# Designs tried in a protein design chat: VHH binders against F-box protein At1g11810. Part 31

Target 1, 377 residues: F-box protein At1g11810, of Arabidopsis thaliana (Mouse-ear cress) (q9sa94)
Amino acid sequence: MTTTMSTLPVVLVDEILARVPITSLRSLRSTCKKWEASSKTNLVGGKATARKSSHVGFILIGDKICSMKLDLNGGDDFVDTSVNQVSAFDGFAISQLFHCDGLLFCISNNHYSNYTLMVCNMYLGETRLIQNRSLFESYQNFCSYAFGYDSSKNRNHKILRNNSVSGGYEIYSLKSDSWKDLNVDLEKSIHLWRLGSVSLKGNAYFRVIKVIEEGVWEYNLLCFDFTRESFGKLLSLPFESLGDEGEGIMVISCVRDDHLAVLYQRDTLGIWISTEIEPNKVSWREFLQVDLATLDGFPDVFIAGRFIVDEEKQVVVVFGQETELDLNHGNAFIFGRDGYFTSFTVGDAPPEDFTSYVPSLVSLQIDKTGKRKARDD

## First folded at step 6 (VHH)

Design t6 (framework vhh_ozoralizumab_d1)
Fold by ESMFold2-Fast, scan of step 6:
Structure t6 (fold): chain B 377 residues (1-377), chain A 127 residues (1-127)
Amino acid sequence: as target 1 above (377 residues)
Amino acid sequence: EVQLVESGGGLVQPGGSLRLSCAASGFTFSSYAMYWVRQAPGKGLEWVSEISGSGGSTKYPDSVKGRFTISRDNAKNTLYLQMNSLRPEDTAVYYCARTYKIEYGSKTDTYTPFDYRGQGTLVTVSS
């Protein structure tokens, strides 16, 4: 007898999903909504004294892509994590991960610093290798990337690439399987961070600095609109970063499928979530403020790198890097209200990247007429 | 008044050596990562070398690794490139460049585009 995952208890579904890579579960899409609904209704009946939240995604530990499931338990500070290396990427040293519309965009560094660009649908088990241009390998270390899609009927997924040496912009289209040069200029005072853009509703959001004067700069955000193929206006941040000794760390993350979160670390750790986010405007609300100096066991030299917001439990999970070497570099931290703080180990090295995961039926195959198949529209 | 002035280029035979210098002024030199980039005749810009503000980290592409050495003297506000075992394909205008670089754990982000670049110094490798 074949048993479908949707007929199993939530605990057993959790066990199966933790042990089997997401790439092996083609039926995951139909079960995910049922499983999520079942998880939320587990609290019905008055037997549960605590809420359970689960987060599923992909993380980059060293140069390896791993699937991750994170379970947050209420009532105590216990955390359950499942991390499994994704074998489909064996033999690749992965340097960056981007997520958009259930697709992963990966950049690998092969032997001799040769780079491979690929887009993967982990739910369907499909991969498309992206044809590189002749100058790509020489300038890879200075390229910034963003992943998104346009407003066309079948969502044309696109990759933006900026080369900091040449200053040029290029855009790749999955529909045409081709690169084109893009005439887009930023003011000379505005600089994109090379690593880490976030995809949201088809657009990409970049951390940027704006140079005010020599040695004086501030953090800002900037949106690239893949429909218009242009940058929007600078987006305001909910904290003051202006100053020549601004030693704060800024990190961005996607919350739900339609909002941005920003983390700003200095003497405190602040988290804000957007209440409105569009290419040319943003509004923010405060989510959490933590005084790091009051926390027992918190490292003095911790630098935040990635984070997950759990709005229902009113906590944030922060992954980051310690400046000095010691044992157990894979520690992650959970911060909550009223001084709530705990830590857990996620691996033998800190996650360098993290992306949440939603399965998709978007096909990466090109039909015999040369047109990409889009199955989820 | 940010200024970068390259010098030390010239004509050299294959297998020879040259040392390039870049004199920096108008900014706190030790606070910035510095780069050498080159442009061969009729070709695009190519990254040659990178050095952190403290000088504690350096990077090279395979095309020059083991032959070229980047260094800096923060007391003199000067960047250097020692080029050994020069080849005809190393013929290019060499530029000293500055950009913002934020060190973040084991990763280092580079701000784009380059916020300043010098006028260049020509290196010609021929017999």
Scores: ipSAE 0.306, ipTM 0.655, lowest interface PAE 4.0, mean pLDDT 74

Design u1 (framework vhh_8emy_2)
Fold by ESMFold2-Fast, scan of step 6:
Structure u1 (fold): chain B 377 residues (1-377), chain A 126 residues (1-126)
Amino acid sequence: as target 1 above (377 residues)
Amino acid sequence: QVQLQESGGGLVQPGSSLRLSCAASGFTFSSYAMHWVRQAPGKGPEWVSSISGSGGSTNYATSVKGRFSISRDNPSKTLYLQMNSLRPEDSAVYYCARTYEIKYSTGDVYTYFDYRGQGTQVTVSS
């Protein structure tokens, strides 16, 4: 049995909108062009006297959802950040965040074996609670999730769930408000990374571990096509992953809603952006290479977590932790050309997840000709 | 090739005991954490218990803690689940499962269930 409810407080929507460059609900609903014009720097005509970039989204810090605005100003290392805890999620231990088509998909584990799945449209103030068809009594979440939509005329938004315990796959449809089992043919040596699948043009892209031998594995990428409801072929990476315990870190991110970026850290930190990306094909271009050992004042230990690419400024913002034991501060680094780097603090702990946010008019409500009424039978 | 074969299930009365066995082959058994997972009719899979490769660490689902005991014999490559004080709600197909652990520079360990057996049926009824 599934439930559809709007239970998210109006105060949360107002607080989030106050932090987005556009604050008027009516202006966004009336014209898409006005939304784009007011949220972006003038890219044509050069009416802006300085180049500035703003990034807005949600970050997960210590199981808490926080809103973040990051302003990358021109000049000498002027970075302005605002991070605010989203109070309406107080009492929820949020484990994962996904963004697709202006909708936010959240997974919460409020008690052991009690999982809450929800899709939110923060802009419209709508929330759909999704029935959890399979509960797993475990301290660790054994499910992998992806969020996307199919190519139907009125996009049908869907959630893919893999339960690693059963090896089974199931797919949820927002339109039908129901789950169905899905037959998926993947080699047993291939494992979906539990965290951090990325939605892109309605499809979802996974970091994948391919086990070669005992103690030896390599990174790969895999696309789930929500229209065909099937996985594509393994996608080539622009680097060689030589897996053994402690070797290399791979992270993925979206760029401009239509491109995939990959970060690979070992002795260097490399970033590549896709030039073409489809379920069965990818091609890459190098964006940035950073030799961390050559950076004066850079911490002795840094482990990349999440990242944002700013192509106009030719920089990458990387969130991570400076030591395995440092849980007191969430430091982020900005890397650029010719050894440029700077740092700033995001919060009291390293971010566990980050997703960009753009308002959406996608409705989560069921069309009804009024509220449910008792009948005189 | 990795193979896991369960045995020891059957029909028993409430309050009875059963010992399940899982024979493993095709991998270095002592290097892997092993698990018991069950699935009742019309329900999703439920994790029951885990044991580290050395046998030095065990964990149990709240529903079975104090009644079930997981153990392993690495020389014979066999995993066991001793089930005591069985209840009707314990009725399920029980699967032996292996996990593959990926360790990162952060010290984070990610656990993937990569193999499970065909299962053994346990039915607890009067």
Scores: ipSAE 0.272, ipTM 0.656, lowest interface PAE 4.0, mean pLDDT 74

Design w1 (framework vhh_ozoralizumab_d1)
Fold by ESMFold2-Fast, scan of step 6:
Structure w1 (fold): chain B 377 residues (1-377), chain A 121 residues (1-121)
Amino acid sequence: as target 1 above (377 residues)
Amino acid sequence: EVQLVESGGGLVQPGGSLRLSCAASGFTFSSYAMYWVRQAPGKGLEWVSEISGSGGSTKYPDSVKGRFTISRDNAKNTLYLQMNSLRPEDTAVYYCARSIVGGEYHPFDYRGQGTLVTVSS
């Protein structure tokens, strides 16, 4: 039958993504099946066992995309990290990274006149450069992006772009290879956070601020439904943020590809995981609460950026920055129950983004007539 | 009523310096992160710098890092941008903006009328 390639061993997938240029990934496809068989009994020179607490994904360090493998074993080798720069993106300064359905969506801003959007299938070695709509398009970091797909037969993948300054929305379709303006009925008091939408089951989830009145606001979430091409209702959060004097830091992440998690940091660090998540409805359960003041050796300043939840080990891995003066090291922290706390390093600069990765067979080839695909050797 | 009023723009030679000011009123200035944003002729908006409410944290894109300095005087409700070693490509209308909500690094609103900076011989 059909294979999804999501059964590939995470260790071998990480090695492929780290070491092979994007143009060469197709030639390794047959080799991956062989390596999958090997990983059931051994890796070259050693035994390989399926690791329940192993996380593989892409991490953005400065302007470079790196592949990352993180093993959480709970023993002497509690944290084992492998971080390798992805050479396929050499020559590009990457400012944002998104993942949906085994595809990476990347924004490169190497020059103020050559703003580049690209969608990549790293497993198949395919890249689609996305044509910008206008020569006068917004040259700014104020654009918010979201990546998802609709419910059509072949999952038409789409990109939503919002210019937070002008308030304009537009949507790109991979199927039609075209942009269109989108009129949204979003309330004027609702403002999307500048960065960090998360793709989940084809939809995109945004952190939003709802302004009630001057100095009075609340955090909410908002779903963009790529099938209906519209926003859902405001989704409630499991913590109180209305008029919050601590201001707080809120981060969202995917868990098990089918649930949303939220991290809220002030003097304490709280993590909640959704028990149900739909475009117009959410319910939460508490996962972890950490009193940061009780942690010996924790930095005086820490701003959470991204996180990974490991439910089996009952820990959370948090990436962030300690201070503007500490830009030459990338510390990550692991928080657990009963005051468990440890740290490790994931490169020479603080990570700006992280996304889990699962390979897919989604093709990025443009075949408007079928004829061009047959001629493309 | 929230108001932001930019000033200090003008014509300057390449290699010259200018200091922009933004007078803020109608809100608790020290509680909000502040931004400088610019728009060159025929181009979109470009982020130039940001500063936290306390002034303890600042950020810059590589295009202006080392040449531009953002600062604030919370007692005077005033934001500044010191621009040194100006280049023709710095020619733009410069806007002052605040964060949407008290604190820092949130979406922004209330851009002022702007102040024009022209770098030409």
Scores: ipSAE 0.265, ipTM 0.601, lowest interface PAE 3.7, mean pLDDT 74

Design w2 (framework vhh_8emy_2)
Fold by ESMFold2-Fast, scan of step 6:
Structure w2 (fold): chain B 377 residues (1-377), chain A 121 residues (1-121)
Amino acid sequence: as target 1 above (377 residues)
Amino acid sequence: QVQLQESGGGLVQPGSSLRLSCAASGFTFSSYAMHWVRQAPGKGPEWVSSISGSGGSTNYATSVKGRFSISRDNPSKTLYLQMNSLRPEDSAVYYCARTYVSGDYTPFDYRGQGTQVTVSS
């Protein structure tokens, strides 16, 4: 096996190092020559505090992974954005992106709609391709994924896969580099949303529909605990969704790496942030409520896709589509208090996903000395 | 009451064609994505093809791509699967299915009774 090296833009490296606690900086410096060189240019952790309301992460634009720096300190309420395609993924068409513990989990569709699963450590420049089981091949398009880790020492990172056609569950372990079946029973009235699970404190959170009767359901959340390898209790949402046939858009996001945020769009756009989030318990506080009909110049049709919460500025950045058919406009909207509304352009297509980034020392390499079995001629 | 009723199956020779139909009632057909799923004896269900509510987007399993074609007629509330170049491994009960909400984001919430396809010489 050969390690595939991923490279980060220098501006991203500098921003990440500026945000690292000084006590961790020596360890990071000793691990990677590129990061060591950057940290020696007098760019240390303390400088991150001077750039509040600056967000750094990865986004999907079309089928490409891009690094993004979003600076809300720009000036005169202008937003400074920097978006750069990550060249390490050139030649891959990426359909989904997950983040957990500084690792990226990517699902790639090649030109023939064949799926490839990969986990990347962008800081170490390491990539692991995940072997698919043959039974998976006929129904890849109906799989749900989640990424997390268990409570063992050094964290065993895991991928949960659910097939919506068969109803079966299976779990992959990075430590053993193997899949196993899970006998996980979910109440028949509960249906997982296929896309957009969020990793939080090693666990994964799913949007779910609970069916009450034909055409009548309610939205809920469900946590998968990677330590117990089981689902928790249904978690309630801070808004009413009953009678939701054709109603509402719900999106979830991670805030400060330890809280969950939910966006619910209908006639208004509401954002709530968890005050407490555990596998079997959640409490919410309202962050923002926007009446979209009162905003001059706001498009007649808008479908929210992803969002970023900035608590310092008291705004939310929402990525979405102005119409399902308009895939050529990469507009994002910023909503704030007292009717504050502005827009900016991110790229040539709407961003589909966003994940914040923190470096990780988790190795993805398999011990090559363990593979001493040569092919006999 | 939601109903999906498949028809058009039968016994055919390898290399032949069949057209399956699914008649829908009890819901707003054009608002739901529709799917074909098959199940052979002793095997789990296998997704075959999907079509969006408008008919503007279609997807196919790699095993049937280039041979099968999914379509829909929203005024008549009917889903179709055109199967060409049939192989013995295509033998299965074929079900039509819908997603609970429009779009590709939710699991199958309903399926019909099925229609048997047998490809044998």
Scores: ipSAE 0.124, ipTM 0.508, lowest interface PAE 4.7, mean pLDDT 74

Design w3 (framework vhh_ozoralizumab_d1)
Fold by ESMFold2-Fast, scan of step 6:
Structure w3 (fold): chain B 377 residues (1-377), chain A 122 residues (1-122)
Amino acid sequence: as target 1 above (377 residues)
Amino acid sequence: EVQLVESGGGLVQPGGSLRLSCAASGFTFSSYAMYWVRQAPGKGLEWVSEISGSGGSTKYPDSVKGRFTISRDNAKNTLYLQMNSLRPEDTAVYYCARSIYSGDTYHPFDYRGQGTLVTVSS
């Protein structure tokens, strides 16, 4: 199967530009003259010109990719949210979403029980379907994925795939449009969490469980370095996590495109942000601690899924699931200082994923005109 | 020391039902999310169902949703899979697997059992 490229609808580009921060719009407008009129219109009349705490990104709701704008205002109307389904993916049921360098990496479960891997540049309207190795077709559900790029001059974007059944690793290169097997030296006691990787500065960070002995384990973080094509050493967390199933819920998120945040839910909900984060080194600072038992109206059962840190407003927005029986409400919760707590509805189903969005000019076109396509004679 | 022993497989006609069991030993069963996975002849492994350690959360792929039901008895360290409306394409070796579950996501699995063969005759 060969890879194919498609162009996303132009109307989607204008919609995305309307939601992008002013700083990013100015930079891109000076570089890409084709989008100058759209970005100028958004700057002149758009909400983006107002000074407020705004978050723009993509959210996964009930297998659909939606664009999301979240405005955190002061006063009586604290939250203003806009969620719009991205029609370019109407034919796909999306199970996972990753973001790196302005590119979205999506995993789709299609109607034929086949998994489709795709990389999209929503700003340029480009999509590349990624050729799968036939050997992985039957057990795609057991694969962990990570998205990043190497330190080469033009950034070679790469996808790491681990199959937890076989234990094997393989890596895809956008530049060569090919997969290769990867020999990874990872201790047998270390297990990667599915859906736990976050892209940061070209590398990917995983939630991992280190098994110490039967029934005794601890949470850790692990970096995959796409330049070295290897894992770093275990990175320490700012909380104690020794325990069994049900001990606590750990979630990671990207902050300001250059820092990692960790959320740990047990008796309290704690948020920490990295002060230094590198493949073999991390240090943390506490951002927020919330005593969930003191919050009136907080659900009896809540499983944190994804979160957004707003350092300016000193709050965290947490998406998650309240109950497995009532999937008709997509509630999100906002936690702040001194017992501040509120909620809002995102949609008609619980959000499964969220990623912040910063547009880029990374082209997904395969170089078909270069001298690098050797023919066999 | 950790053991998972599957049973209950056999030959069944299309539209029939089977109940698979997995007897777990050597670990604290209630502390682990459990999985059923299958491998059809000449094909790779496919995820069939998941259940949390408490039994309060279950997950299924669309291929079996509404037909298969996963359950567990933590007092007896036993995992079950009730399979209804069986189809020829459900023919596979079914494996019991242990995972480590964090509540908001899951590790696909840690230990795999010996397997039990299910054949749906056409």
Scores: ipSAE 0.047, ipTM 0.491, lowest interface PAE 6.4, mean pLDDT 73

Design w4 (framework vhh_8emy_2)
Fold by ESMFold2-Fast, scan of step 6:
Structure w4 (fold): chain B 377 residues (1-377), chain A 122 residues (1-122)
Amino acid sequence: as target 1 above (377 residues)
Amino acid sequence: QVQLQESGGGLVQPGSSLRLSCAASGFTFSSYAMHWVRQAPGKGPEWVSSISGSGGSTNYATSVKGRFSISRDNPSKTLYLQMNSLRPEDSAVYYCARTYEGSDVYTYFDYRGQGTQVTVSS
């Protein structure tokens, strides 16, 4: 044992602050947009300078957390990317990342039969290890997680866990630092995907399969409302599956912290962005359609894993793998209008997850003094 | 109707071997990843092993790795667990379960059978 718990948050903060801006990316982009608009108005003929789009966050590469900055710099096929491993997680095999309200929720499987849950505020250098009351040491890969918060004063941040082996649901509260069993009224025909829950305005959205009959199913979305601690109605998707088990790939992502995007891959790659998203209602608009068979130099086999939508550049950045056995190449692809396609390398393994990051002042420290005051009240 | 039926359990001495079977019916067996899960008295369920629909990929819990071997026969719609070098702590009811295959990691366990009891005692 060489690393103490008291030093881990400091190491994480130092690495993250060196690589991630302190200011919100949206505030920075808004300021840059206003400047670009002013510049365009003042130019002869109304021409604007080329706009640079920047995306910053955390990415999983070969079970390692890396900080990533991705710069999309104009109409040329130029992409500047910087990817740096966060060494403070070197002892952990990270399987999933979630971001909600400036907090990072990480699931670590340090050994095959052992897993650790942690919530980090990288900006404040605070980490909370979540006490695992489950005896299911080997089941990390069979649990679905979601991260969100309720509508209470100062937001009670919560983690939902579905254990697919037991079929049970349980919920963790950051304020009480405790788990409780949750009885959910969900149809037996509805099954949650482990990967694909996305935090949006305090709620979590899951990819789900609804089994209609043997060999016939459809993809849907389902919202978990952390205030009501219940699932909403099934939300329709802007495409239909063929009902073939193991066919088609669906990925979801958060766009501008207020909308969902879905990517669906079969013979084509389709991307849709929500025009309206609420726990019991969704509406979609098509963003991009790509016929993968018409792209010169595109791999014969490609499995989409994660994506980033850049609405200003009218492109999507898709991370994925070329074969299930090729885990040593980290290629990403950019798709745009009119057959625009290019590729770049992100690391030595296919990226498995990406979450945008904005610093937060949400404290993770347990106030032992407050605990005593609560007992006296 | 989807059904899973486990068999092959029994009472054995430490160091012995057993082969468990799970007979599947009512679904396209080769399209599903299959798993073994065990539950000892007074304990929660523990995942033991997994196999892909094609049989090309297998995984094992650390506690059984090197002693247990999972396999499947898709034409006969049967899942197997070969258990070698059995220990008292392997005593449990063993269940088989299915999950859908895809680009995602396994998402759920569905249509568990009624289980088969394994007791390892001297």
Scores: ipSAE 0.209, ipTM 0.587, lowest interface PAE 4.3, mean pLDDT 73

